# VH-VL binders against Flagellar basal-body rod protein FlgF (flgF), part 19

Target 1, 245 residues: Flagellar basal-body rod protein FlgF (flgF), of Caulobacter vibrioides (q06171)
Amino acid sequence: MDNALYVGLSRQMTLRRELDIVANNIANANTTGFKVEDLMVRTEQAKPAKTLDGSSPVKFVMDTGVARNFTQGPMTKTGGDYDLAINGMGFFKVQANGGERYTRDGRFTTNPEGILVTQAGAPVLDDGGGQITIDPRLGPVTVGKDGIVSQGAIRVGRIGLVRPDDLSTFAKDGDNLYRNTTNTAPQPVTDAQIHQGMLEASNVQPVIEITKLIEIQRAYESVAKMMDNTAELSRSAVERLGKIN

## First folded at step 18 (VH-VL)

Design K145 (from K140 with heavy chain N52S T58I)
Fold by ESMFold2, look of step 19:
Structure K145 (fold): chain C 245 residues (1-245), chain A 122 residues (1-122), chain B 108 residues (1-108)
Amino acid sequence: as target 1 above (245 residues)
Amino acid sequence: EVQLVESGGSVVRPGGSLRLSCAASGFTFDEYGMSWVRQVPGKGLEWVSGISWRSGDIRYADAVKGRFTISRDSAKNSLYLQMNSLRAEDTALYYCAKDSYGDWRYGAFDIWGQGTLVTVSS
Amino acid sequence: SYELTQPPSVSVSPGQTARITCSGDALPDQYAYWYQQKPGQAPVLVISEDSKRPSGIPERFSGSSSGTMATLTISGAQVEDEADYYCYSTDSRGDYVVFGGGTKLTVL
């Protein structure tokens, strides 16, 4: 195989990976709390940010060759008592997949035992790692900006937010969850607030992802054309040598 | 009792400067967003500027951007608005307002001051 | 840029129901809030998050939001309810506060 053809094939494989990432972003443009991803070789690594407002310089987290942008997505109203959004940098804790997991997806509900759970049934954990149980006899639930869960005057528990020192330690674990890839526990967050009755939307910008898709397809076609031209030149050279044989 | 008290409103010539103050009491000052909202006499309310809790985010209305500066002093439980290059259209009653959350975007202004009048005239 | 549109005035007789509307394209995704302002006074929050009544606000005040329209309803309006009423919400991106132009309620 020609060196040029090998380089072209290697480039096409990279472009295919980029395409898969862009397609995943587009598929999750409406996924609550989703954080847009990019291929590691096309992004710059940065130190974790510890800011409240989310308007500070963008930081990226690398996961198995995928960079993830944790910039806060817009928050929208739902009116649901169990819909929670985080304003600031932090994650809900849940019990899933044999351990603690973390999420920005605040779509919660109660199970038949009254335990606060995710859409997939994973218990939402309080600041001490315990479950939060809602008693339907005690009236509607209220979640304060500090995460205190109340029913009337009765404090039921507190949803604690956590954040790792380095966002790169959080890896995707399916079901819109992250797992901690280190033995160092994420730390409690005091610079974020919880808003009941709202959800955080995806931070994917569809027009940007579609533009990337078009650019990747054009690059793929360009490499394919160059590989075809190189193969034709090689074929023509062999034919000339064969004729003069 | 939760309250906000504005001060510093005065008559100022066009192009002049003025600094407004808002003294807060009865709540944990650093845990809430704060804003300045103005009202031309006989007209409606106009948001001027906001500052999030712990001064993490600051925003200005387009009409005042580059001329006004919002700040807070947690030791004095005070919010400030430095107004430079004042224009006749800046004439208004200026309210200090406390947000119910850490910023103005996702809550209500649940406590207002009585306002301080700024008049910009020749 | 983004604005909230209110009627300039609404008139009712004492005991009638007053309805004050607020139109805005971002209202399907953002909560509406309602303020009452009497002459010489600061605004007072009367409805929070579309429909929640803060403590101390009379039961005759209620709110709703549907599509791009929020509505403040005062059932059995009283003479003391005569005031200017402002809706407010965030803009489409949630970056700035936007107030409506205000509605003068007259209770004759």
Scores: ipSAE 0.646, ipTM 0.827, lowest interface PAE 1.5, mean pLDDT 86
Fold by ESMFold2, fold request of step 20:
Structure K145 (fold): chain C 245 residues (1-245), chain A 122 residues (1-122), chain B 108 residues (1-108)
Amino acid sequence: as target 1 above (245 residues)
Amino acid sequence: EVQLVESGGSVVRPGGSLRLSCAASGFTFDEYGMSWVRQVPGKGLEWVSGISWRSGDIRYADAVKGRFTISRDSAKNSLYLQMNSLRAEDTALYYCAKDSYGDWRYGAFDIWGQGTLVTVSS
Amino acid sequence: SYELTQPPSVSVSPGQTARITCSGDALPDQYAYWYQQKPGQAPVLVISEDSKRPSGIPERFSGSSSGTMATLTISGAQVEDEADYYCYSTDSRGDYVVFGGGTKLTVL
């Protein structure tokens, strides 16, 4: 008796966790650089799109029992001089929370000192780990596909893109940031390009997430109905036993 | 001098095959997206196929899927289009075009070749 | 099945302003590019990323994008500007890359 209800409650808790993940994905469907999350069912690798060097399977990366899909989100225009998108596998480096942090979110701006920063004020780091300072008197900023930041003919710095050997070493650190959970620094990237005036959209596909939400709710209703039937059978049995002569 | 030179255009019967070539010079060939764009004489431009930098991704227009194959040979700085099962509708001037970035979707075709004419007729 | 729609032709007198439009549902999210093609020649990029003029393109060429409409503007059109003009873009997801049908500019 306890077994059936315990199994039902255990299943409902699992379904609730799944629902929370799907709800979080939907809530972040418009969050720049957001990577869709899924409950860990199996670590799977996508078949390579080509047989040539320079491609690798996409895999889900877990940090707390949730797998994250790091596939490229669509890139959309903004026209902003400090909006940057990465095409390829790589992360921006920023200085936050007492150390280096990593992000796909290229919404940048300048602080009053001219330092290139995230929306939260964290400095964006160059390929050597230093700050990038933009002088408003030198005219508009240009960021090349290789990350070189210039103002006219003057080279200001180079935005450093990095990638870990294994994506599982990057853990969620809040504010759309990741932290490196190892003592090994991520490696510089030369096989990704930066596009100024664009941002990477979330890779969430809302129709897929809504379909998952419906399936989860139907599964929850099915478990709830099973538990109601079990409770009714228990009540009937107690009534029959209470009439024992 | 940045240059794209197409070759291989010819007259071919329906159902036949042709291989177009595009020789590239003056830029780091493998670091840019490349595309084939065609134009029926007196008509508009039509994107045919694209290959991203370092051959990471390949796309085809619906009209040519399964019949055309795009490829690049980085050692020879050459782009190719293998055209099979040719139809009369494939008659066009075929241009080779370089993307300003590594993906044809996120940049401009900043350099074009002179085109090579493909005629499919009986 | 994503399409970019252009008027088939536009006529102006020399010195007047020509405006060539391009309609597409994805244009709020994707840059438009404009190509000029003269008879017997390959296309030439005249406007990049909605409004940027490449080096060597006369200042009379400008571009804009608002909503689902991109516009190529030639202020003070010259007889040498007579050509076919094509817009080029992609859909919101990058599934389709297309040229518009083209607009023949006649400078009378």
Scores: ipSAE 0.525, ipTM 0.773, lowest interface PAE 2.5, mean pLDDT 86
Fold by OpenDDE, fold request of step 20:
Structure K145 (fold): chain C 245 residues (1-245), chain A 122 residues (1-122), chain B 108 residues (1-108)
Amino acid sequence: as target 1 above (245 residues)
Amino acid sequence: EVQLVESGGSVVRPGGSLRLSCAASGFTFDEYGMSWVRQVPGKGLEWVSGISWRSGDIRYADAVKGRFTISRDSAKNSLYLQMNSLRAEDTALYYCAKDSYGDWRYGAFDIWGQGTLVTVSS
Amino acid sequence: SYELTQPPSVSVSPGQTARITCSGDALPDQYAYWYQQKPGQAPVLVISEDSKRPSGIPERFSGSSSGTMATLTISGAQVEDEADYYCYSTDSRGDYVVFGGGTKLTVL
């Protein structure tokens, strides 16, 4: 009986985490560059305590982390000169949180110094790791599909577009930022293109997430009910034993 | 000179097969998405199929899905359309078109061939 | 199924302004493109990304987009502008491209 309660509790904890993740997906369904997340779970079999009654092995559901789906989100037009969308597998380089970070959020602008920055003010880095400075006197900015930034006939830089060897090595680091968790630097991407005047929408599918939410909630309720029933049975058993003595 | 040249159009019977080719020149073929667009004489343009420069993004119009296969050969700078189970309604002038980007979905068809005529008749 | 709707025909006198409209639900989120097609010829891109004019296209051609409607404008229409015009765009999900039904522009 105790084992059932522990199993139930473990399941509830996992389901709660799943709910949080799905809720976050739904909340960010309209966030530029957002990538849908899923909770990774595994079942662990606990060795039964050598009880005389041959107790069946207890299986626990364990949280193994969060998986991010980096599939391409739909690209939407904005007409903004500094709005950039990546078509393909790659990330923009930015300077944030004390180091190089990566993002799919191409909502960029210029700061008062003319430096290309994210909405949060983080400098967007070029392919060499340097800042990109825009001179308003040189005219409108054009960003080619290869990431080359030009003002008129003058090349002012190239957008840093990179990809890690393993996407699982990118950890979330704040809002729409990723951090490389390895000592190997992400490599320049040549098989993706940049679209100026567009933004990548989230790859969240709201209908799917809502369905998941409902399922998780039902599962949670079911487990709760099971636990309540188990507790009641245990209580009743103890009461019966007390009456016999 | 940037150009596309279609070939392979002919007269076939219903249920028959035909392979269209499009030869590209004057631009870096592997950097651009490609599409087939057809036009019934006296009618409008109809998108048929598209393939990205990575060859991983392939899609078809519902009317040809399961019957047509788009492919590309970088070494030959060529686009192909394998048409199987042809129907009378497939009769049209078939254009190959170059996208302005690697993904045929998000650019302009900035270069067109002159088209090749496919006639499906009994 | 996503659809782009165009008027079947537009008529203008030489020197007048022709406006060809294209309506579609995805146009708020996707760029519209315009093609000119003359009899016996392949289509020619005349407007890209709602309002960009490719090199070689006369300045009298312009494009705009607002909400679910894109418009091709030919200011000072000339006899040589008589042709079929097609708009196209990608659907909101990026699954396919759709052409409008085409508009026959008569300049007379």
Scores: ipSAE 0.866, ipTM 0.945, lowest interface PAE 0.5, mean pLDDT 93
Fold by OpenDDE, look of step 18:
Structure K145 (fold): chain C 245 residues (1-245), chain A 122 residues (1-122), chain B 108 residues (1-108)
Amino acid sequence: as target 1 above (245 residues)
Amino acid sequence: EVQLVESGGSVVRPGGSLRLSCAASGFTFDEYGMSWVRQVPGKGLEWVSGISWRSGDIRYADAVKGRFTISRDSAKNSLYLQMNSLRAEDTALYYCAKDSYGDWRYGAFDIWGQGTLVTVSS
Amino acid sequence: SYELTQPPSVSVSPGQTARITCSGDALPDQYAYWYQQKPGQAPVLVISEDSKRPSGIPERFSGSSSGTMATLTISGAQVEDEADYYCYSTDSRGDYVVFGGGTKLTVL
């Protein structure tokens, strides 16, 4: 296979992945706690390989993974007693998928047993890793900026707020959840605050993502055209050789 | 006693510079966002600038963007406003205000200073 | 630019109910705050998060929010309540905060 075609195909694959990421960002622009993602791309110069036309060094584009932008999303009021938003770097602890998971989605509720849970039914964990039980007889719930959960004068728990030393160690685990890929437990957070009655919106900027989408599409078309041209040149060359013989 | 005390207000010429200070006491300074709010005598309140307790979230009103710089010193429990390229329109009483949260954007200004007067005139 | 709109003035008789409105496009998504300012004094927070009264604020002060409108209500207005009142909120993106133009409350 011609090196130019190979490079083109590689670029197309990368662009397609970028497109999928951007599309996912746009799709989740209104998802509570969602964090925008970007594809990390590295360009490597291949060893001097001559294309059929003898043109300049072939550059390969390699996908190095997905980067998540954990910048603060805007917070929106809901007035819900169990709606919580994190201002700062941190994650809620939940019990899901057979273990401890983490989320920025603060849409919480109580199950029939009075346990604080996510919308999917996963228990929200306190700072000690235990469940938080709400007794409706004790009155309405108040959550302080420090995560202390109270009913009246009674402290019923503290919301578990943690963060890893390296955010890159958090992998997506579906349903707005992250899992820790290391053996080191995330640490308690003391420099973030919780806002009761608010939710964190996604940090996706739709206009930016749409612009990216357009750029990716244009790039894709450009590569396609290049590949077509290269193929045509190759065909023409073969035809010319055939006429000489 | 929880209080904010502004200082540094004076009379300056257009194009001049001035640095305002706000001394905080009676609360944990590093747990709260801070803001500057100004008021022309006989007029309404105008937000000028805000800074989070992490110093990572800083914003300015469009009217002062590029000319004013907000900063804080934890060791001194102080908030500052460096004002450069002052204009006549900057003449106002400048208040230091404490937010109820660590972020100046999502809380109330629950504590105010008495203000310091800045006059920009030829 | 995001703006909060208030009536420039409201007048009430002692013992009557005063209502001061604040209109803003972001108010459905952001809390409104209310400040009282008397002549020669710094502003004082009187309502937080649409309807919460800080400690020390009389019970006659209340707040509500519906749609793009926040309202400060003073039930049984007293002469001492004569002041300028400002609503306050953040924009939808959280880039800046805005004060309303202020309302002068006169208790006649």
Scores: ipSAE 0.835, ipTM 0.925, lowest interface PAE 0.6, mean pLDDT 92

